# VH-VL binders against Translin-1 (tsn1), part 31

Target 1, 220 residues: Translin-1 (tsn1), of Schizosaccharomyces pombe (q9p7v3)
Amino acid sequence: MNKSIFIQLQDQIDKEHSIREKLTAEVDLLDEKLRVLQLLLANCEQNLENQEEILEALEIIKSKTRGLAELASNFPYYKYNGVWDRSIQKVVYLYLLASWTGRLDKSLRPTYSLLSLSEVGQILQVPVFPEESTFHLSIEQYLHAVLSLCSELARQSVNSVISGNYHIPFEALNTIQKVHSSFQVLSLKNDSLRRHFDGLKYDLKRSEDVVYDLRIHKLV
Key: E = the ipSAE of ESMFold2; O = the ipSAE of OpenDDE; V2 = 0.75 times the mean of E and O plus 0.25 times the DockQ between their complexes.

## First folded at step 18 (VH-VL; framework fv_tezepelumab)

Design c1 (from z2 with heavy chain Y101W; at its last look DockQ between E and O 0.78; V2 from the best seeds 0.00; counts 0 for: pae E 3.3 > 2)
Fold by ESMFold2, look of step 18:
Structure c1 (fold): chain C 220 residues (1-220), chain A 122 residues (1-122), chain B 108 residues (1-108)
Amino acid sequence: as target 1 above (220 residues)
Amino acid sequence: QMQLVESGGGVVQPGRSLRLSCAASGFTFSDYYMHWVRQAPGKGLEWVAEIWHDGSNKKYADSVKGRFTITRDNSKNTLNLQMNSLRAEDTAVYYCAREGWDFEAYYYFDYWGQGTMVTVSS
Amino acid sequence: SYVLTQPPSVSVAPGQTARITCGGNNIGEKDVHWYQQKPGQAPVLVVYYDSDRPSWIPERFSGSNSGNTATLTISRGEAGDEADYYCQVWDSSSNHVVFGGGTKLTVL
């Protein structure tokens, strides 16, 4: 064999490694901001005073997601998407949560509903359904984010009873029920997505139990 | 209280068939993805097959694809492995393994049976 | 197919910290699980999802995963920790579960 071929192969390996390092560094910075926003949204029903911090975190995350999209669009999507896949799922999830809880803007009006994949793309200024395999929000990222939202809604439903906010459990159950019904009509052949969806029954049960308990107390 | 008990191992000649069973108890069997994992004497662990909790999908390692069939009977809480066209390289302890679930964590095995030995030799 | 590489053996003095590595191309993008297997016994889960522990596993066992290396760390090593240790992932490209070759831990 020609040794120059192996030198060229090593050069390609080094270039791929360099690209992954650069992308990973940007993703790590994004992940730091995702942790901040997640903490802020975890207790947002009890604390309307943190809204400016939430809006600032959302804007920083949007800016970093756009920067990552610009960087990543110079490279083949499916070769490198593993670097950001988890982090972008979390971006989508936190925007869904912010919208559901009324923290996406200054209105402070909960929507109690899901942003669509297209709406998230518009808000983040990131493509969905691109004509070529460049950086975009994928259907699978969105579906995972929706399932993660349901887990958080079930958790907040439990905590809202402790805090005396009895409206949240009914809205959470309604959302989780709609997600559960909608996913049942999907043909889920993706291994990880099917496993994630299978866990939804636990979130549904938790949410149902909270609502049942509230109904029993109101019947006395 | 949770148990996975394999049975059906033994000594067989190459080219023959053998059927392994795994009896599950102490948990809701139909909620869990189940696997077979094997270990040749003195060697490491090798994944063999997967079956989804409802039996609707199955996966196989390349080394056994087309020869082995994983099945489950949720009404009897049993997992099975039909092994056809056995080869010397199939000689191993075969473990029944339950895939754990911890919200968004999966693809790990939180419970294992004690295994059943399959020896394929002339 | 995806390959996980473990050292065949690791030795540690009693009371010292053992580190068992699991190498894989971009393994930091995967979730790594770890099993302990004592001679003649079935494997036992000790770490899953890179760093989580079953409730019965002491916090002396910890895990990390970044870049091309995942590490199982066993603080204050004891004779009872002598076993074979396997790392494991699920590989999305093949849809297969993959185990490392195993590492024999000796406490001397």
Scores: ipSAE 0.540, ipTM 0.824, lowest interface PAE 2.7, mean pLDDT 90
Fold by OpenDDE, fold request of step 19:
Structure c1 (fold): chain C 220 residues (1-220), chain A 122 residues (1-122), chain B 108 residues (1-108)
Amino acid sequence: as target 1 above (220 residues)
Amino acid sequence: QMQLVESGGGVVQPGRSLRLSCAASGFTFSDYYMHWVRQAPGKGLEWVAEIWHDGSNKKYADSVKGRFTITRDNSKNTLNLQMNSLRAEDTAVYYCAREGWDFEAYYYFDYWGQGTMVTVSS
Amino acid sequence: SYVLTQPPSVSVAPGQTARITCGGNNIGEKDVHWYQQKPGQAPVLVVYYDSDRPSWIPERFSGSNSGNTATLTISRGEAGDEADYYCQVWDSSSNHVVFGGGTKLTVL
């Protein structure tokens, strides 16, 4: 039995919509957990007492991410990646932040260091580029996450001064400087990524200003 | 305090050229992506062109590609639009607009000029 | 090309809530921005990034975006809200900024 071309098209539309709904549902659950972790990591110094909660949140996010990866692997990546790109970017960002602040296993990377894309993939047990046929962490997601990290580090540097942790601004500045230098050698083609990168110079300046203020006041 | 002021509009015949200018003040002009957006009389908004903060990249709507050129002079806080081979359908109020910058939000226009009217008629 | 669809007009009574929709294929995966344009004036940003609001815009303006529909919500509508409202996105495929056709809001 052959349906008319229009009926077949409608069936396809309905199918795609159903797939997106399923993916969106999983992403929504993930996003909820991401918000929790983001709040927990909002203040690096104060979160030392919440280490167990942070680890639990990280594990939940890992589980949700893997669940999403499994579901998404049933469908063409390029067709549906728009459903999860931002959320996955945030996942990567939060893991970068957790690692940088020493909330993750220090055996992988020392505190105040940047996890690589491969390392993030290993931690999450999710494939990384160039596995384009299935769910994977993309280079663009990672680069966005790194830039987001820099913004957060600049923000945290100010908070750390308030809390009397004067070493954090220096570590933050060092990381941002390295990221800035590294990005300058990349040939970025994505317009959104370029825009995001263009914002990095302001984060760098912010971080520099914090450090200079500390020096002027002879706090360091 | 932030202000965008368009100028250069007028009445021209088809096939002629016109140069629009936008003077920016109240903010660090060189930090922002700038755009031109136009609105035909009684019609909706239509994006025209984009230029990056440093002028390194430019993008155009298909309707104006090859005819319009967007430029900027950051030393003078000015945005320009050179319009060549003008057509009747180019008749519109032309707005210069600043692209907003807030975290990961992009491609929105947080400040607009009051616009300058361009009329193309024989 | 990517297309945004808005109703041509929406009417609400004073004090009531106005909802203006913007339809687009999988628009929930995009960032939607909203502009208000009063007669003879330039557009004004009222909502950006789906639901963020400039500091000078009243809290009674809000936005949401999911699936195939973005919505601008104006609570406690007043005469001063009468204007044309435009939704806007950036389309990565065409690398173009796209506006909706606009919605005329009447408060009567």
Scores: ipSAE 0.660, ipTM 0.858, lowest interface PAE 1.1, mean pLDDT 93
ESMFold2 (binder alone), look of step 18: mean pLDDT 93; pTM 0.952
OpenDDE, look of step 18: ipSAE 0.469; ipTM 0.807
ESMFold2, fold request of step 19: ipSAE 0.522, 0.519, 0.484; ipTM 0.816, 0.822, 0.810
ESMFold2 (binder alone), fold request of step 19: mean pLDDT 93, 94, 93; pTM 0.955, 0.957, 0.955
OpenDDE, fold request of step 19: ipSAE 0.317, 0.184; ipTM 0.758, 0.716
ESMFold2, look of step 20: ipSAE 0.469; ipTM 0.787
ESMFold2 (binder alone), look of step 20: mean pLDDT 93; pTM 0.954
OpenDDE, look of step 20: ipSAE 0.486; ipTM 0.816
ESMFold2, look of step 21: ipSAE 0.461; ipTM 0.789
ESMFold2 (binder alone), look of step 21: mean pLDDT 93; pTM 0.953
OpenDDE, look of step 21: ipSAE 0.436; ipTM 0.799

Design c2 (from z2 with light chain N95R; at its last look DockQ between E and O 0.39; V2 from the best seeds 0.00; counts 0 for: pae O 5.6 > 2)
Fold by OpenDDE, look of step 18:
Structure c2 (fold): chain C 220 residues (1-220), chain A 122 residues (1-122), chain B 108 residues (1-108)
Amino acid sequence: as target 1 above (220 residues)
Amino acid sequence: QMQLVESGGGVVQPGRSLRLSCAASGFTFSDYYMHWVRQAPGKGLEWVAEIWHDGSNKKYADSVKGRFTITRDNSKNTLNLQMNSLRAEDTAVYYCAREGYDFEAYYYFDYWGQGTMVTVSS
Amino acid sequence: SYVLTQPPSVSVAPGQTARITCGGNNIGEKDVHWYQQKPGQAPVLVVYYDSDRPSWIPERFSGSNSGNTATLTISRGEAGDEADYYCQVWDSSSRHVVFGGGTKLTVL
């Protein structure tokens, strides 16, 4: 076959594009399900009104994540991970949130506790770092998810006060404080992660303010 | 209310220096990354420089690297841009912009100053 | 360097939907932000993180991002929507903030 180098390059471009399209299609499906779960978990309230729907959504997301993992395993991870990084971070984040709020299997972690990366991997049945050669949940994805969790907890702390759930802000603060302390010992090399971590102090301050207000009013 | 107010613009000859300042109010200045963005007359927006919340990290566009210096004084809620070796192509309205703080979103500018005009001409 | 491509101008009739595109290589993998700039004014953030909207921006403004194209959608176009619109990303390779060339929206 007499193909010029440019024809060969075009073929490679087309191939890569096709791969990205396939991956994107799967990620889009996943994202739709993530939105559903995010809405279901919009409040940290300990009511089980939507528990069945939450569990169903979690299982669907698990299935979609595993499907993505299987598809992605056919291609170089670091060439295409940009297609799913944000979505996978959100997957991890939502599972962290579900567990923290007691909506996930309580046998894994008690309510108001933080799942580890290994535990999230176990739940989703996907590899975790340092399995770099195949699809995996990365440390960076996990750390971003944890920071996102803290931001969400700070946000929901305010909402919980409005709804009369005064214990949530206290638990949120405890979690954020622990996360903050833990992150301080990490040597972060990623600029995005550094930025995200820098935002944590703001979330911590917000959470502290809520708790202090509650304490002043002798509500916690 | 949140406000950014630029100052220090003017007309200068090529090769000269100019220092821009941005006064911030209405928010905790030390919590936010700040940026300079410029716009030549009748042209689009061009990112110029970034400084982290505590000044620990600075980044510059290639077009200004080595000539411009971004600084901040959190005690005074002030952002500065020292512009040296100015060129005609540096002629633009210069905006200070705050990088937004929201969940997992980064590198967006949620608040802008009114801008200050810098004209470099012989 | 990473390049964002916008059409120079878009026209829409009052009450109709305007769509402004922003093209970039694998832009769907990036976070796209949009700014509105009226004549003689500073830019204003209208959409960030592909589709999120500041609380002070009307719901008429929405964003999407997929593949090689991000889109700002302005529903029920009004005369007051006439402005230049800029898309923006952060490029991880060059570590630079990148703006599109801008699109002038006219409501006729």
Scores: ipSAE 0.024, ipTM 0.596, lowest interface PAE 5.6, mean pLDDT 90
Fold by ESMFold2, look of step 18:
Structure c2 (fold): chain C 220 residues (1-220), chain A 122 residues (1-122), chain B 108 residues (1-108)
Amino acid sequence: as target 1 above (220 residues)
Amino acid sequence: QMQLVESGGGVVQPGRSLRLSCAASGFTFSDYYMHWVRQAPGKGLEWVAEIWHDGSNKKYADSVKGRFTITRDNSKNTLNLQMNSLRAEDTAVYYCAREGYDFEAYYYFDYWGQGTMVTVSS
Amino acid sequence: SYVLTQPPSVSVAPGQTARITCGGNNIGEKDVHWYQQKPGQAPVLVVYYDSDRPSWIPERFSGSNSGNTATLTISRGEAGDEADYYCQVWDSSSRHVVFGGGTKLTVL
């Protein structure tokens, strides 16, 4: 062939940049909707009338996640997954929160429990155990999302007392305790995941303090 | 009052060994990931090594791997750096640095010692 | 290995806004931290996680990170801000901490 090594290297650089730009554009659109849903779910115990808005946001996020998955599956997963990794963690986290708070469907009945990784994949229609290194929800994304859920539950526990809901602190503590126990049996070697888990003790303490305060003042 | 105090620096010939210590006080040392960062005279900062809060895992920059060993003793609130087979390129001020934690923020250094100078010269 | 590129120097007039850049391939996918170092002193954290500040750092220090560039912004620059400034990330592929080469800020 009559092509210099420099031209071939530049062509590859341009192609990779173009791929990242396309993926980033999809992720930016997804992130916008994630911010909306996050705000809706942060206050959902105080506003049961916003359920249709939450369901609409969930459907838009599902559609955008599947669109990203289709685009991303044309490229090597581990070369480009950094583009969406943080955003997909947020998708998983918000679906976990929606389920826990009873906002995943029209029932408005909190589950106070975790969706499994498999259940999240089924709901989003995205693979969780791919055979060919295509787009998928990773175990690490799910585990980070579970830990982020615990931080939000600890926060909502505090706020629920202010708004007069004394049931949420008990359920939040129960969930955080179960997560803490479950993670203790894991052999975490991932640098970021271990750091994230190490911080769970602060969420646990915050949640414990709320429940302790309610019990000594006989509010539960 | 939070404090990190490095010691053990000095002048040493190439091929020799030196052990640095960092004494910590004013915080719960065993909660924190700790690092060594160095700075050659007139040059920028260079990360050297990391140790997890419980000592179970360690990482090294390629320039020092196999020659330096990071350790900690949580009962004495000390971080250590054993430096073997020293080279002229290891000449630097060595800082011990504490890795901060703030709601999913990691890998940043929120507190630094004042450093100890290591000079490797023939 | 992952490389962070900073301009060697930046000058700003007193009272003006200084911007110090930190370039890196896809740095917007990483968390960027910033340190100030005055001559003969240890570095001091001024911004972390792209845009957060320690409680002892004035609000006139701020940060942003997008695409291939992170920026430290110092509004209302004053003589006390003269220092070297370093950006820093953790790179997941190498599992190493990486610093930029540093930028000397001069307030004239």
Scores: ipSAE 0.524, ipTM 0.824, lowest interface PAE 2.7, mean pLDDT 90
ESMFold2 (binder alone), look of step 18: mean pLDDT 93; pTM 0.954

Design c3 (from z2 with heavy chain E99Y; at its last look DockQ between E and O 0.24; V2 from the best seeds 0.00; counts 0 for: pae O 7.8 > 2)
Fold by ESMFold2, look of step 18:
Order: structure tokens, then C-alpha cells, then sequence
Structure c3 (fold): chain C 220 residues (1-220), chain A 122 residues (1-122), chain B 108 residues (1-108)
């Protein structure tokens, strides 16, 4: 019996477990900061005084994303990318939300538009569309993040009426409509993405209803 | 504390009808898709039906299509399953299950009720 | 309709690793979720999206999915892990939810 074959297999199993532990530890630290930023951005229309906290969280998240990218570059990308896939999707989502709401910098001027995948990559200093299997922001991560943004914009549209900001519902509807139209021309072959997109019609309807209510009550 | 409590199960003869209810509490019911999943005695899980958070879209397994109707009442936080033309093969524990949808779109069952037993026999 | 195939049972000694498979045509392109069901109880989510874990589920539970096979792995098996385990996908061609037939895990 050749014992060296089984010893090599066990060594590989242990090595892969160790790599996953290192990557998971970094992702857990990133996830802690993502939860903080998500909470801050959920109410940002009603609280302009939290801008310094938001900017600090953004910088920490950028730094941790870069650190993860550097650590991950030591290992085969497609073997381990599942460890960070959902967390990086949330990073993209929160940057899209911060940009849309005007919280990416001290200007506090909402863009009311989507950062492109390339723009998010430039801001985070992480590749998109790499030539080889290297750490990058994936198209699927970006598309999921855009759909999550629409869900949050529909929610914030409702809340903005309570705060008396009647412009937000129109900008939210405009963004959701553009996303809906853009996704209709995509050939979606991913089950998760198709199911996520199926839910967009709910966000569109909710956003439309808010705008309709504002119009019939002559608030705009 | 989240709760999903099914009710309305019982013993009925083939060809008759039964209505199941699921009472939800501890979360914003109208933010979630809801499903019915059943399990025949000694058998595995079988998906039955899906309803969207606002009731606007419904899907059914082929085995129950045309006989079962899923509905919800968001004002009362209830999910319902109207089961008509019952057959012996419909004998099962029926679970209501929350589909983990929120702003990040979670497409799995993150919370289940304890189930209600439906027995279709003479 | 799409079919998921699981072994009817798996046995493992205490402290050893259990592997429960879920077979399906090209399942590696689907998101696979796993549920644990103890006798007389409702199912509980243990793994979602192939390899993610709810915060209350021990790290001993892990998942993988590639090719035609998804696998739930339970390291350092305990008597408390004895249960039926179900895999689940969504099938885009039918727009239906599909469960595997279930696997009974025994720890002896």
C-alpha cells in the first residue's frame, strides 16, 4: 500500500482548510463594518449629522476590501471566491447606495444615479473584467447589488415622505425604472439572479404607488 | 420572537375540502414571500405553493395545481391554503415557511412553522 | 421536472466527518440550500447558497457545490447531528422549488 498518496491528500485537505480560515477571518472583520455602514445608510436622509461616521466606515471598508484582495491574490481565485462573494456584493451595494444618496463625500450632493461596475472598481481600487483568474468585482456581484439598491430605494422612498422630502420618491422611481428596463434586455442564466430580478417588479410597484399618492394629494 | 402557527388540519374524506391557516407574528409579514411545504408520513419534503409578499403572484406544484389555492391577508398577518378535491395522496403534515426575501434577496426558507396534519381517508 | 438525488442514509462514528451528497444535472450552476429535520420537528436551515451558514449554526457544518454534486459536510459528528437532511434548489425551467429525497444521518 502506498501511504505517501494518502498523506499528500491529507496535507492538501489541511492546507485548504487553513487558507479558508484565514480568508474567513478577514471576511468576518469586513462584515462587521458592512453592518455598521448599512445601518448608517438606512436612515441617512433623516440624519445628515452622521456624515463623518459614514465617511469613516467607507474608508475602513475600502481598506479591508483592499486587504482581502491582497490576501486572496496568494491563492487560486475560483477555488476560494465563495468565501467573500456575498460580502463583496454588499460592499458594492453600499457604495452604490452611498453614491446615490450623496454620502460618498462631504458635498452631501446625491447623484440619484448608478455608479457603473468600472466606477466602483476604480473607487475601491479593485479590478473588474480581469484578463486572468484574479481577484475582481464580478458582474454577478454588481447586478445583485443594483437590484438590492432598488429594494432599498423603494423602502427609503416611503420613509422620505414622512421626513417631508418629496423629491426622493421621484428620483427613486426614475432609477428603478431604468434598472427594470436595462435588466429586461439581459439574458439571465443564473437562477439566483433571475429570482432576484423577478422581485424588482415589487420594488417598482411600491415606488410607483408612493409617487401616485404624492400626485393625488398635490404635494408635488 | 418570530412565530408561524399552522391550523385547520384534520381528518377528511376523499373529494372534500379543507382550509389551512398560518398565523404570523414577530416580523413584518408583508415583506416576505410565503410558501406551503408538505411531508407525507415517513416521506420527504414536497413543495406545494408560493405566494408573493403582496399576493400578486402565485405558483403551485403540478400535483396540486387547479385544486389548491394559496392566499394571504396582510392586514391579519395570515397565510391560507384552500384545498379542494382532496385525495389520499394529499395526506401530510403541512408547513408554512417564510421565504427569506428582504432588500438583499434571500431565496431560501429561513423559518418554518411546526406544521398541521391533514389526513385524507375513508 | 428537475430531480435531486440523495442517498437514503449515511452513518458515521462519533468525531468523524459525515458527507451527504445531493446529485442533480448541472447542480453546480444552481444555488443549493440544506435543511436539518429532527424527529417530530420542523426543518431548520443549516446551509444556504451552497456554502453559507446562519450565524447560529456551528462552523462544523459546511457545504460545497460543483459539477453534478452538492455536498453537506458535518465535521466532528455528534449524536446531536442525527437527523434527516434535505437539499433544495429552485428550478428555473419549471419555476418550482425542488427538494431532495432526504438523507438520514446516524451517529454510531
Amino acid sequence: as target 1 above (220 residues)
Amino acid sequence: QMQLVESGGGVVQPGRSLRLSCAASGFTFSDYYMHWVRQAPGKGLEWVAEIWHDGSNKKYADSVKGRFTITRDNSKNTLNLQMNSLRAEDTAVYYCARYGYDFEAYYYFDYWGQGTMVTVSS
Amino acid sequence: SYVLTQPPSVSVAPGQTARITCGGNNIGEKDVHWYQQKPGQAPVLVVYYDSDRPSWIPERFSGSNSGNTATLTISRGEAGDEADYYCQVWDSSSNHVVFGGGTKLTVL
Scores: ipSAE 0.013, ipTM 0.574, lowest interface PAE 7.5, mean pLDDT 87
Fold by OpenDDE, look of step 18:
Structure c3 (fold): chain C 220 residues (1-220), chain A 122 residues (1-122), chain B 108 residues (1-108)
Amino acid sequence: as target 1 above (220 residues)
Amino acid sequence: QMQLVESGGGVVQPGRSLRLSCAASGFTFSDYYMHWVRQAPGKGLEWVAEIWHDGSNKKYADSVKGRFTITRDNSKNTLNLQMNSLRAEDTAVYYCARYGYDFEAYYYFDYWGQGTMVTVSS
Amino acid sequence: SYVLTQPPSVSVAPGQTARITCGGNNIGEKDVHWYQQKPGQAPVLVVYYDSDRPSWIPERFSGSNSGNTATLTISRGEAGDEADYYCQVWDSSSNHVVFGGGTKLTVL
């Protein structure tokens, strides 16, 4: 059967489109679950009122992430990673937040501590670091997630004060300070990551302000 | 309250130069990326230029590259756009806009100035 | 260059739902932001990150993004919603901000 070069190109276009659609479908399902978990983790309160729901959501997200990883492993990573990068970054972010707030297995990391990329990979049972052209959690995704965590901690610091949880702002500040110091030694080449990091100083300042307010009012 | 106020617009002949300025207030100017966006009469929005918070990086649309220069003075909370070799197609309202962000680190224009009109005509 | 395509105009009756589309190649992989511009005024952010909304924007405004089409949805349309609406993305290939052509919404 003779096909013109343009027919062949169209076939390839159609194939790539089909792949993106399949991946997008999985990512959409994942995103729905991420929204649920995000709502559940909206406050850094140490109550376990919704702990069961959180654990369930975490497991579902883990399952969906692994499913996506399996599907994505059939295709070139850097050709299609745009489909899931944002969502996977959010996955990592939410797991960091869950762990930090003590909602994840405390045997993995103490409350108010930061999971490493390797630990997140282990929890999700997906490869980490820029491994081969297969699905993996990238350094960039992790770093973005960490920065997102800092922003969220700064935000929740204010909320925690309103709710009378005055210890949270201090833990948040401590974490943000450590992250800020750690990032300063990194050579960031990605523009997006650099932009995100630039925002960290604002989050740090916000967190500092909350803590200072608490100090001034002698609430702690 | 956060505010951006553009100035420097006017009527100029083709080939001439014009300098626009944007005064920022109500926020920490040095923490934000700033942009110029223009809009020709009866037309849509067109991105013109970006400058990073510390001025370390600048980006331009192809239509203005080599002719326009974006600068900022964080000590004065001012954004500037030097426009050289102006053309009729540069006629537009020029907006300064703040490139805001949240914890997801995806940027958008959360605040805009009122704009200043630039008319290039013979 | 990356191009965003919007219909030039959309009309809706008062109380009905308006949908403004923004087409782009694999736009679903991008973050889409929407701006409202009323006559003689500067643009105002109404939706960001595809579906997020500033707290001062009514809940009637919502957004979605999938495949090659992003959509701004305005429920219970009212006269005050008459404006031009622009979608916007950042294109990683060109490292440029890209706006759609804009859509004029009329509430009749």
Scores: ipSAE 0.017, ipTM 0.564, lowest interface PAE 7.8, mean pLDDT 89
ESMFold2 (binder alone), look of step 18: mean pLDDT 92; pTM 0.941

